Miniprotein binders against q9ydz1. Designs and how they scored, part 42

Target 1, 329 residues: q9ydz1
Amino acid sequence: MVQGLPGEFEDYLYRVIASLYRYAERLVVVDYPSSPTRRSIDLIVSLPGSRVVLIKAIYDASLISKKEVEELSAVANSLGVSAVIIAERMGREDLLTGVVYDRYGVNMVNLETFENFVSGREEVYVTRYKDIYTVSISSEKLREKRLEKGLSLGHLAYMLKTSRKSIYEYERGVMSPSVEKAEKLVDILGEEILEPIDILTSPRKPVSKRDFDKPEEALVGEKLLELGFKVSHAKRTVVDLVAGRSGEEGVGSRIMIVVKRSREGRERMMSRIMKGVKMGSILSSSLYAVVNREEKSLIKDIDYTKTIVKDVREFINDVSRGRVEENEE
Short names: E, the ipSAE of ESMFold2; O, the ipSAE of OpenDDE; V2, 0.75 times the mean of E and O plus 0.25 times the DockQ between their complexes.

## First folded at step 19 (miniprotein)

Design ja2 (at its last look DockQ between E and O 0.81; V2 from the best seeds 0.76)
Fold by ESMFold2, look of step 19:
Structure ja2 (fold): chain B 329 residues (1-329), chain A 95 residues (1-95)
Amino acid sequence: as target 1 above (329 residues)
Amino acid sequence: SPEELEEAIERIWEAIRIVLRAFEREEQGRLEEAMEKYREAIRILEEVLKELEKILPRIDSEEEREEIERVIEFLREAIELYLEFIEELEKQLGE
């Protein structure tokens, strides 16, 4: 429905915001960079149950490159939060309500599906990757109901017109049945075998990377890796570096960093800092601005932004002391 | 040439880690040891910069050429930054 740039992209984002406003405990708009096809994160929401979700919202998901999605995934993984893409179509194909799609390893659903999930109105059971649709089945309930009906693997396979190996693999949880096979399974064994999908899972592949776009960023990132943080360097959002670490007894630490870029003017850096503070607030994370000593005067007027301004040496000393204090407790 | 770029990047990360060790020595008050480590890191970066400048004319891919040019820019900025660390340290030593 919404096709053009930038107004059409902005219209869809507003639709997503308007929908989520009544379900989210907190919602932050991340509108940097200004180009919707070049940014990795559009929204951050906290949902009931303290679920924080990074959201990319775009009407046609074919317009997002692998780079944007991998950054979304990496940032979410480093921070220990969920990521999702909300879209209405993928190229020439509309996304179906009630189906979870995959875009470069991140779950993708249409807005109606997301609304139904977060509101608790409907569960999601169907996944699509490329050309096949599969249904989420409880391996435990499948085996339980099969045995209750007195059916062998072979007998059930015959009824489904599939192999014994397929039934065995469904019961091991290593394969999910097609929609056609799942319909037959439900008809034989009942709906209890269906298992809802949690579309808000954290991305499974860690993507901690070393990166050196700017010398200060490289030093900071490498030190945080040495301290045991998961670290992601970001190029397509308001912050340059995010880091996260689980505590020994489940207490997590989150650090978000803006590094002044060599070509960046004061206005652009201050804009990123202000937006990064909002991102940090919902993540319960402080924002650090790492600048050289001479550049500190460029941003001292923003003390009200809850930003901690350091040069590289100061930052590294601070995080080193924090690690030492953490270990003493 | 891809192998040469990979080797250069590995040496850059070695220099970065040396600077992190210099920060530790500086925090411990071992300022002369920190300065020696900053100088070592700079020497490594200067060697890498020289090698990449020799490679650059051979590159026929614009994408690879741009990547090497970005690394060269990083090297120049890093060397300047590490020299600033030395300058700050010299002030503490009365030099």
Scores: ipSAE 0.755, ipTM 0.943, lowest interface PAE 0.6, mean pLDDT 83
Fold by OpenDDE base, look of step 19:
Parts: C-alpha cells; structure tokens; sequence
Structure ja2 (fold): chain B 329 residues (1-329), chain A 95 residues (1-95)
C-alpha cells in the first residue's frame, strides 16, 4: 500500500495494474517516495515481443501536467522504449474505446483500448488530435485498390464529395481522412486500406533538456551528453538521470543514475537505489549511484549486487574511458 | 529579462564544462591545472550568483522568481562542491 495517494488515483492505478498483470511478462510498479501524485511514470511493463513500455496511469488526464508528460516522453526516448498514457477521461470528456489520443506528443488511450491492443482482440484505426478525428489508412493500399477498381483520382474524389487534392494527399500519406470519408473509402475500396495504429510507438521528439537540479547531476548529465548519450532528467521518478546510447549493433547502452540529494538521509537514498534496481531489471539497464567520497564508504557496504557506487569524479572518469558497465542480461 | 536569465544559464554551463575539463586534468596528474580550472569555474558562478541576486527583487512574476531562486540555490551548492574539490587537491599536494 503506497500511503498517501488520493483515493481515486490509487484506485485507478490498481485497476490498471490488475488488468496489465493478465498480459505483461513483467510488471514493475514505480514506487516514488516523494510526491506520489505527481509521478511521470507509474508502471514499467514488458509485453510479448520484448516491448517495454513506460506507463502513466491516471483517471483524469486533464490533471497531468505538460512537464510530467514531457518527462515521460524524454525518459522513454532516452531509453529507447515506448511511452503511453492510460486514462478514462480528459476533464468532462470520457476517452472513447478504439481511439488513440495525442497528449503532448504521447499516445493516450483508455484501459479497454490498451487491453484490446495488447491482447490482439481489436485493432485501433482512429486518432484524435485536439478536436479532430482521423482514420489511419495505408497510402499504398489506398492507391492500389483505387487502381484495381479502375478509378481515377477525380472519380474517387467525386464519389467522396471531396477534391482531387484530398485523395492525392491521402495517397501521399500527408493527410489522413476524417471518419466520415474513411467510412466511404472502406465502402468503395474495402477494409484492406485500413492501417492499424501501433500504440507502442516511441515518442517523436527527444527533449534532452539540460536542467539544473544538483551540481553532481549537472556534471554527470553534461558528460554523458558530451559522450553522445541521450540524457533525460527524471525529477518525478525514483532515479534522477536516464541515459541511452545506440550501439553500432543496435543494442544501446542504457544507464539509470541515482544522485544523492542534498540533505537526503542514507535510508532514503537506499530506498531509491532498491527501487531503481527494480526499474533497471526490466529495462536491462545499469544502475549507478553517484555519491560524494564520504558517502561512498557508507553505501559500498550495502549488498545491492546490481548497483555501481561511484563518486562523481570516478563516474565521469569511468564513463570517459568507455567503462559503461552494460548489464549483460 | 528572459534574455539575461538565458545568458546566466549559458555561463553556468560554461563553468560546468570547465569543471569537466578539471577532472580530465586530475586524471592526467595535472593537479595544479585542475585547481586553476576549479577556481575559474567558481569565479564564473560567483559572478552569475551576484547578478541573479540583484535581479531577483525586480521580478514580478512568481514563476520566474521561483526559477531564479532554484538557480541561485544550484549556484550556492555548486560553489560549495567545487571548493571541496579544491580542498581535496590541496590535501593531496600537501601530503
């Protein structure tokens, strides 16, 4: 029991967890001890096919700040994993089943849509951006089926009561049709023109933002950036920094870093390390604890077998020498 | 101005990069050169800190004020950390 979550948020998170346990190979609940209501990541889930997803679960998505979504997106992008928001409503509007919403560049779906997608029960074709609903179609299949029926761009446009330009833009993949136009296209050309949406797509914009939190964190972050890592600050997660680099063979190094907080007690740091280890295990990432020299002796005696304890200088020097200990799982 | 804060932030990142170069000098056994770089970084941060402390009373926006206060706190902690790095090197040179 995570003490201190608002009842509605806790109840919905538990419903999401209970659902995901039916489909997940592995599930980690991110138990962040500070500000439990303002977490960017609530769950990490491994799905069939080695798909790892960072999940924010919230009953009302209007309560998610832009900063929380940006952090979720940044962490997912740095690790080379997917991010999704699971929500039942956005303010006064319930999220429709079978619709993928865009929330600050992250896919957002209701729980039923996510269950249907993960189980393969139902494919998703409808997207919503702001107030605009569009249907995902294959531009190639649209053109193919149009030509098989002997229809010109102009004739198909006439049948849809639209312009030749609109049909041309659909076949170029630069525009998606409205629901009404897509229904008419399916009626004319068949359902084979529909293209299922992969909800588990990686967030589009890497926002590696430099952020000032701690002096040690700033040094670590800047050095990792110099070495070509994607770096994300994770202020609303158990870890402080997340870094990833694509390797030549496509296996990228993933690093999670816990930096000791000013005035953070040893017990609180240890709790974050233990929780970070759980996160690292599902992400196949190395966990580093960056501490000062005095604290290093105090933490080394702790048998956290999967945590590399360094001072800031040692960490920077080790990473500079290419000694990123990858967890070979 | 927002521009003054952006310039201050750029100077802070310059100081951070100087400290990263100081670590490279330490690793090379060039302890005196490392100490000089730490002192340079501290000087830059102290200058930025003085500038931000002068601007802080003139900021009407609560959001901007909180951001500058966070940067000021960072600067103080960074100066303390870099002073500790110098003290550690001074001890190594005196042994």
Amino acid sequence: as target 1 above (329 residues)
Amino acid sequence: SPEELEEAIERIWEAIRIVLRAFEREEQGRLEEAMEKYREAIRILEEVLKELEKILPRIDSEEEREEIERVIEFLREAIELYLEFIEELEKQLGE
Scores: ipSAE 0.724, ipTM 0.931, lowest interface PAE 0.6, mean pLDDT 85
ESMFold2 (binder alone), look of step 19: mean pLDDT 86; pTM 0.859

Design ja3 (at its last look DockQ between E and O 0.84; V2 from the best seeds 0.76)
Fold by OpenDDE base, look of step 19:
Structure ja3 (fold): chain B 329 residues (1-329), chain A 95 residues (1-95)
Amino acid sequence: as target 1 above (329 residues)
Amino acid sequence: SPEDFEEAIERIWEAIRIVLRAFEREEQGRLEEAMEKYREAVRILEEVLKELEKILPRIDSEEEREEIERVIEFLREAIELYLEFVEELEKQLGE
């Protein structure tokens, strides 16, 4: 029982967890002692096919700040994993089943849509960006089926009561049709023109922002950037930094870093390390604890077998020498 | 000005990079050079801190004030940390 969650948020998170346990190979609940309503990541889920997803679950997506979504997206991008928001509503509007919403560049769906997608029960074709609904179609299949029926761009445009330009833009993949136009296209050309949306797509823009939180964190972050890592601050998660680098063979090094906070007690640091280890296990990432020299002796005696404890200088030197201990799981 | 704040932030990152170079010098056994780089970084941060402390009373925006206060707190902690690095090296060179 995570003490201190607001009832509605806790109840919805539990509903999401209970659903995901039916489909997930592995599930980790991110139990962070900070305000539960301000967490960027609530769940990490491993789905069939080695697909790891960072999930923010919230009943009302209007309560998610842009900063939380940006952090979710940045962490997912740095680790080379997907991110999704699962929500039932956005303010006064309920999220429709079978629609993928764009929330600050992260895919957002209701729980039913996510269940249908993960189970393979229903494919998703409809996207919403702001107030605009569009249907995902294969530009190649659209052109193929149009030509098979002997229809010119102009004739198909006439049948849809649209311009030749619109049909041309659909066949180029630069525009998606409205629901109404897509229905007419399906009626004319068949359902084979529909292209299912992969909800588990990686967030588009890594915003590795340099951020000043702790001096040690700033040093670690800057050094990892110099070494070609994607780095993200994870202030609203259990860990402080996440970093990822694509290897030559496509196996990228994933690093999670817990930096000791100013005025953070040993017990609180240990709690974060333990929770970080759980996160690291599902992400196949190494967990580093960066502490001062005095604290290093105090933490090393703790049998956290999967945590590498370093001072900031040792960490920087080890990473500089290419001694990133990858968890070979 | 906003430009002055951006310049202050760039100087902070310069100091951080100087400290990273100091770690490289320590690893090479060049302890005196490392110590001088830490002192340089501290000097830069102390200058930026003085500048931000002068600007802080003139900021009317609560959001901007909170941002500058966070940077000031970072600077104080960073100066303390880098001075500890100097003291550790002074002790090693005096033994």
Scores: ipSAE 0.715, ipTM 0.929, lowest interface PAE 0.7, mean pLDDT 85
Fold by ESMFold2, look of step 19:
Structure ja3 (fold): chain B 329 residues (1-329), chain A 95 residues (1-95)
Amino acid sequence: as target 1 above (329 residues)
Amino acid sequence: SPEDFEEAIERIWEAIRIVLRAFEREEQGRLEEAMEKYREAVRILEEVLKELEKILPRIDSEEEREEIERVIEFLREAIELYLEFVEELEKQLGE
């Protein structure tokens, strides 16, 4: 069992924060749960061009479980934002600069790669999955440049010492060439055939799971699904449920919810609500706190801006009617 | 069996949807219809709870046992919540 010492994790997270501070328009640290290896999200950043990214930052990515990455992926998909893992190592293997790795369907890069990408200093072209390195090629440009040079599929295949089928598959986007083959292609056809990888795309394999950890949460989640939201139930971050949809209706495009848990103390619930408000601010989303009416007194001291307190029936009825009410003072 | 557990889960989600329909009836002022739907949802959950409690001792896998135990706890909490909805409506109807 390899344990990440708290100091080492805090040092790496600090390095990531310091770097991203130089490039981000806004940055929110998500420090709940307190254990770094149990959190699905460490940072949320807004980059130039209104790109919001959920970030898991950990020195050794082998310390992150599949469940944590699946939650990161699902939350990003529901909110319509990007997700990325920033790490320096995966077990005993160091991550190479300029290479995009995959961790359960989420892009993973080292910090230098991320810095070079967001600063515009260097594009990323290489992907590695397990033990295979491939280069991103524009299928359209590959075919275009091959035809400009007067080369048939067979002629190009001969020059690369590969099959006609391989060239055909490159041009269809079904296969990406190895680094060696890509170097030969660039020598023959020019650098224009290279296609930069956008490391800030949506997760490839998001899973959407209905969940009934708590009855109120299950009712809220199911109703939002009926209304056409993408919904994710979260267990490893400050909020219990996130939802998003594209729309012009009076219901907001992003909704984040904290549900009061059985036997949860006032201090812990207030902490989650306040952290959820900060998370919502960078996502341009209001935070809902779903509590029973007796429990409203537990949270009477909270900041009411962008926070709406409802019981489950009030919430369901309001969202069904397409309206969002502010807390009455 | 796995098929029995999957059916139990789907029946739980159907009960949840019935409660959503009850909220709609309540909003429309159709309180007796809402109360009947809350009661139907409770009956479904009570049946599922009894079925899961009977099969739990026969489960060998610790992972499966923990999953079923979490669902049983959810069912108890949901039944309690839905009965609160019924009680609230009973007071309104008695008025």
Scores: ipSAE 0.744, ipTM 0.935, lowest interface PAE 0.7, mean pLDDT 84
ESMFold2 (binder alone), look of step 19: mean pLDDT 87; pTM 0.877

Design ja4 (at its last look DockQ between E and O 0.76; V2 from the best seeds 0.75)
Fold by OpenDDE base, look of step 19:
Structure ja4 (fold): chain B 329 residues (1-329), chain A 95 residues (1-95)
Amino acid sequence: as target 1 above (329 residues)
Amino acid sequence: SPEELEEAIERIWEAIRIVIRAFEREEQGDYEEAMEKYREAVRILEEVLKELEKILPRIDSEEEREEIERVIEFLREAIELYLEFVEELEKQLGE
């Protein structure tokens, strides 16, 4: 029992966990920070087909901050994994089943939509951005089926009571139709024009940013950037830094780094390391603990962790020499 | 000004890069050069710190004030850390 979860947040997270256990190959609960309303990642899930997803679960998505979503997205992007928000509502509005919402560049769905997607029960075709609903269609299939029926762009536009330009933009994939127009297109051309949305595809790729948190984190982050890693600082999860680099063979190096805080006791650092190891196990990532020289002796004696304990200088020098210990699975 | 803060941030990143290069020199056994680079980085950060401490009272925006206060805290901790790197090398050279 994690003491101090607000009951509603805890209950919804447990509901999401209970659902995902039916479909997940592996599931890791991220219980740091202890407050759910200050945590960017609640779950890490391995789905069939080697798809790893970072999940933020929140009953009311209006309560998630932009900074938490940006961190979720940045961590996912740096590690080369997906990010999803699972929520039931956004303020006074319930999230509709079968709709993918955009929340600060991360896909957001209700639990039922996510269950339907991961089980293959129902495909999702509708996207909402702000107040605009659009339907995902295959631009290629739209054109193919239009031509098979012998319809000109102008004739199809007339049937939809729209412009020839709109039909042309649909066939170029530069615009998606409204729900009403998509229904008419399906009625005329058939359902084969619909293109299922991959919920695990994030619409926006965050760019690695330099951030000032701790001096040691700044040094580590800058060096990893120099080496061509994508780097993200994480203030609302177990680890302080995540880094990833695409390898030539498509197997990218994934690194998570816990940096000791000046005021952090040994027990708290160890707790973060153990939680970081748990995260690393599902992410196939190396976990580094960056400590000062005095603290290094105190942490090395801990046999139980697949954690690489380094001084900041040693870490920087080791990664410079290409000695990134990749967890070869 | 926002421009003054951006310039200060660029100087901080320059100091950080100098320290990374100092680690490379330390690994090569060039301890004197490493110490000189650490001291240079400290000097840069102390200059930036003095500049930000002068600007801080003039900032009316609470958001900007909090950002500068965070950078000031970073600078103080970074100066302390880089001075420790110098002291560690001085001790190794004196033994």
Scores: ipSAE 0.740, ipTM 0.932, lowest interface PAE 0.6, mean pLDDT 86
Fold by ESMFold2, look of step 19:
Structure ja4 (fold): chain B 329 residues (1-329), chain A 95 residues (1-95)
Amino acid sequence: as target 1 above (329 residues)
Amino acid sequence: SPEELEEAIERIWEAIRIVIRAFEREEQGDYEEAMEKYREAVRILEEVLKELEKILPRIDSEEEREEIERVIEFLREAIELYLEFVEELEKQLGE
């Protein structure tokens, strides 16, 4: 066989990359772990407007596990960035263009939808919700246009063949109309009631789990939590910990950490450090490497101008000093 | 058994926080207090390890057994690490 040819998974990833190069200001490919079905993040892109997005790209989204998506979600939330899954199908169901799907709290769209959105060519208005397709409506504009037309909740409900409660819930933003109901609403009230969906939003239900993979990792993570960072432990990407300040807009408060794993050779750890530096550059974050004392000097032989090498005690003391200085005000 | 594992995990996190406090005491020059905290954390982890080792043979679920085995591996590595902290501080104090 011919070495180096992309497999089924890598072929789709390359299609996504080729598409996104036209729109991304920067793009980093995350190729660790090497298996596409074992990694949580395939791409990191910065889009116009300084928006950073973590992307899982897979042709059939049924092949990614809940754990992969939970890690993607947790990492994005800790770093204060967006996450999206780009896929063409979910099992036997093809993903429709112009529709946002949900996979464990992360937005999922097909490639054409993503391209249309990031290029500004098309807005997205439709979500798949509880086995039906719903349309995003501006609660404020819906009420304004209804009142301008002199329609009561009951009159509008009659015209849509729905309940007064449904109209009330649309206007409160707690319910979205089906495509059928939305078409009638637009016919009556105009397209101004439609509200575009921002598919590049933080995952809705981040699942953070403390993890016991390494004692050093547990110490680092717990200390960062005490300092007010959101922290995620990762097993399916190049870094072991990510942390960000709570409530910030995702700039200037990010820490990414590689911890030496049990029985991990120096070369494998150095490979992860190199890949982590690439992630850090697009996230405007330096990479920390936490190693034992015996390995500290050997790690310094590598010329990484953006990697800070510490043992666990040094790391914790350093971040504590930053916390003390910040709180002096 | 799941309740016992949950309790063990909570005690592990208590020990981890104790080590973080030990780092603080050591940074402040309170070496005796730091030593006491390192040793306290080790004792906690050793107790949890023994408790989990007694539980493990009684576990029928492969999924639950694998989780407990992962925690046991962590405990052994953490105890080794914390004892290194104790050893380093003992050397510093006795020298």
Scores: ipSAE 0.757, ipTM 0.942, lowest interface PAE 0.6, mean pLDDT 84
ESMFold2 (binder alone), look of step 19: mean pLDDT 86; pTM 0.843

Design ja5 (at its last look DockQ between E and O 0.80; V2 from the best seeds 0.76)
Fold by ESMFold2, look of step 19:
Structure ja5 (fold): chain B 329 residues (1-329), chain A 95 residues (1-95)
Amino acid sequence: as target 1 above (329 residues)
Amino acid sequence: SPEELEEAIERIWEAIRIVLRAFEREEEGDLEEAMEKYREAVRILEEVLKELEKILPRIDSEEEREEIERVIEFLREAIELYLEFVEELEKQRGE
């Protein structure tokens, strides 16, 4: 009755979109590639406070591979934005409300948890770590409250039926207590030791990478690395390369690039360009199309008012002079 | 063989950086030096291409063979692109 795999995935994506419209200042759907299990990003939202989040929305997260999630993570890190996976299941396991899961270094929560967090209705304290659920504790408050009550590491360990080493590790932030141990700690030391999790932190394990895709992309990527950008090459979304500079203030420089693929027809490239422009608008960054000399001539009559078309030399010279930093000028 | 591929990749990145230096020389108006740098990059890529083509028939792993074939395709496209840079400068010089 229900249409196959794409219909199932699209239904969940629309549930997520419908929920997030209430809270997002802007929301952009990224539906490329067309298969939900082959793309790294489904949504981009801006939330109050100028927080931009790249979202992978899929009902069963076991259907996305490490490659998709690592690309999501790398892209978010290079752009200086957050990433999150919204899912209801991981294989045969349902995701619990109020719990943060990890998928290859990216936070994963169910929709209800995300809604409660972004609305401010509920804080999140619990993480699934390996095979146990752990609770986020402030290392500083834990030590402070222990000392206020005159308890030694050994005395507190005795009360929890755990080792002195475990208490030491909690206070150093190396280890988080299980839910059982955390309940005892709260009973002894009070709720002030609990630390809410910000599920919108930048993804863990981000690395700027060199890659071999198109020669133009490699030149651009290497130059941007030389200029101090974090650079990510992407294969499973609308853009081929993203770059950003980290900074202490507001919006860092962001660059997003599409390169024409050799087997890609004009219509397919234009589809990616149009979707990439929307992605760029929410990131306050223009989309650049880096094309060869012949391609530039063939597509110059296309209305690129929102896309900046350059050949490789032009782009690299412009970025060397700082002409692509914000594109506000 | 994995070590040979890693060495090839490092030489490819050397060539890429040489092209970036050539862009700088061209921007500074040093067209002859830019052309020489483009040609140097091409020579490096052609050497790497020849080495990988010699190695490819000896590779038993399908995964490693596919990776090498991907790099070979990149090399052919990059050589073509860098030669276009040379041709453009030759056109400017002989106007």
Scores: ipSAE 0.770, ipTM 0.945, lowest interface PAE 0.6, mean pLDDT 84
Fold by OpenDDE base, look of step 22:
Structure ja5 (fold): chain B 329 residues (1-329), chain A 95 residues (1-95)
Amino acid sequence: as target 1 above (329 residues)
Amino acid sequence: SPEELEEAIERIWEAIRIVLRAFEREEEGDLEEAMEKYREAVRILEEVLKELEKILPRIDSEEEREEIERVIEFLREAIELYLEFVEELEKQRGE
């Protein structure tokens, strides 16, 4: 029995989709795996300005595993795209509008905050990490406006009932003020010191990690690492590997790979390939299917015009020769 | 020990790199060298497998046991795959 998505989860995902259709240039639904609690990516969205975002959408973010968020972040980083979590709650706590939350190094916002951001209706200045709220301030503007007012670091610190060190750390961008301190800074120096948060900031760079899922995946992953790709293994989405490399000319190569699993039926693999093609189209990524020689003959008859079917040796040889067929749009 | 597992993992990656070099030799048309490298990789993996199978009964941590079992499964599948590469080249040489 495919345990259906809890109705609430499906309803929320559809709500997010319906919202994002107003702002997205392209939108791809990633409905794999079928279980939402085992899926790292729910949506891929292209926004104006060529900004591609991987989205995890869930009503209650407490149901997201650390491994799902880590995979979301790793995949986004390897492909050179952004990642975001859209959620309404975290357990019993509702996510506040106008606040960016940190969830395992990925930005998390409610749908309203995300809509306001992508539409340009409202800027976001408040970040929450654990139980600490901070306000995003331009370190440069803070210093500029302080000097325009003729205030020393010590005088401003006195006015805020804080240390000279705290003001110095704000002006270095190594610390953000609390909401209370930021309000006082704005009262003294003006609103021009506020720096809007880019919700679509790329995840912190994970180090590429080797993984032992399948022998073919290990060979492919190692070869791509040798070629200077960022590589991420994915266990909770359509593809098994993602790789990205920044080109010298700024054109980065993106590769997604589906490896046939032992005991995976042909139909399931084909379903993953078809979904992978949809992902590839929005990500400007080549999609490879790595299969054994016997299976290659069986899959060649499938005119998936946008999927390169190779055995592991052929794939490695092609990539080694710089024959990464980029899907030119 | 955790150190023994890390050493085993590094030996596995060495074998994987040897297989990648075997592919290069196969592509250059040196089938004999390619087969020798595949056999070398298999030998390394068989040694690591034998070591891990001996250690596995002594692991008290369930988490460490599950990790070693996953590596053992990988090793078995990798050995099978690399032996298939040898058999394919042996057939090509005999034709």
Scores: ipSAE 0.741, ipTM 0.931, lowest interface PAE 0.6, mean pLDDT 87
ESMFold2 (binder alone), look of step 19: mean pLDDT 85; pTM 0.837
OpenDDE base, look of step 19: ipSAE 0.714; ipTM 0.925
ESMFold2, look of step 22: ipSAE 0.751; ipTM 0.937
ESMFold2 (binder alone), look of step 22: mean pLDDT 85; pTM 0.843

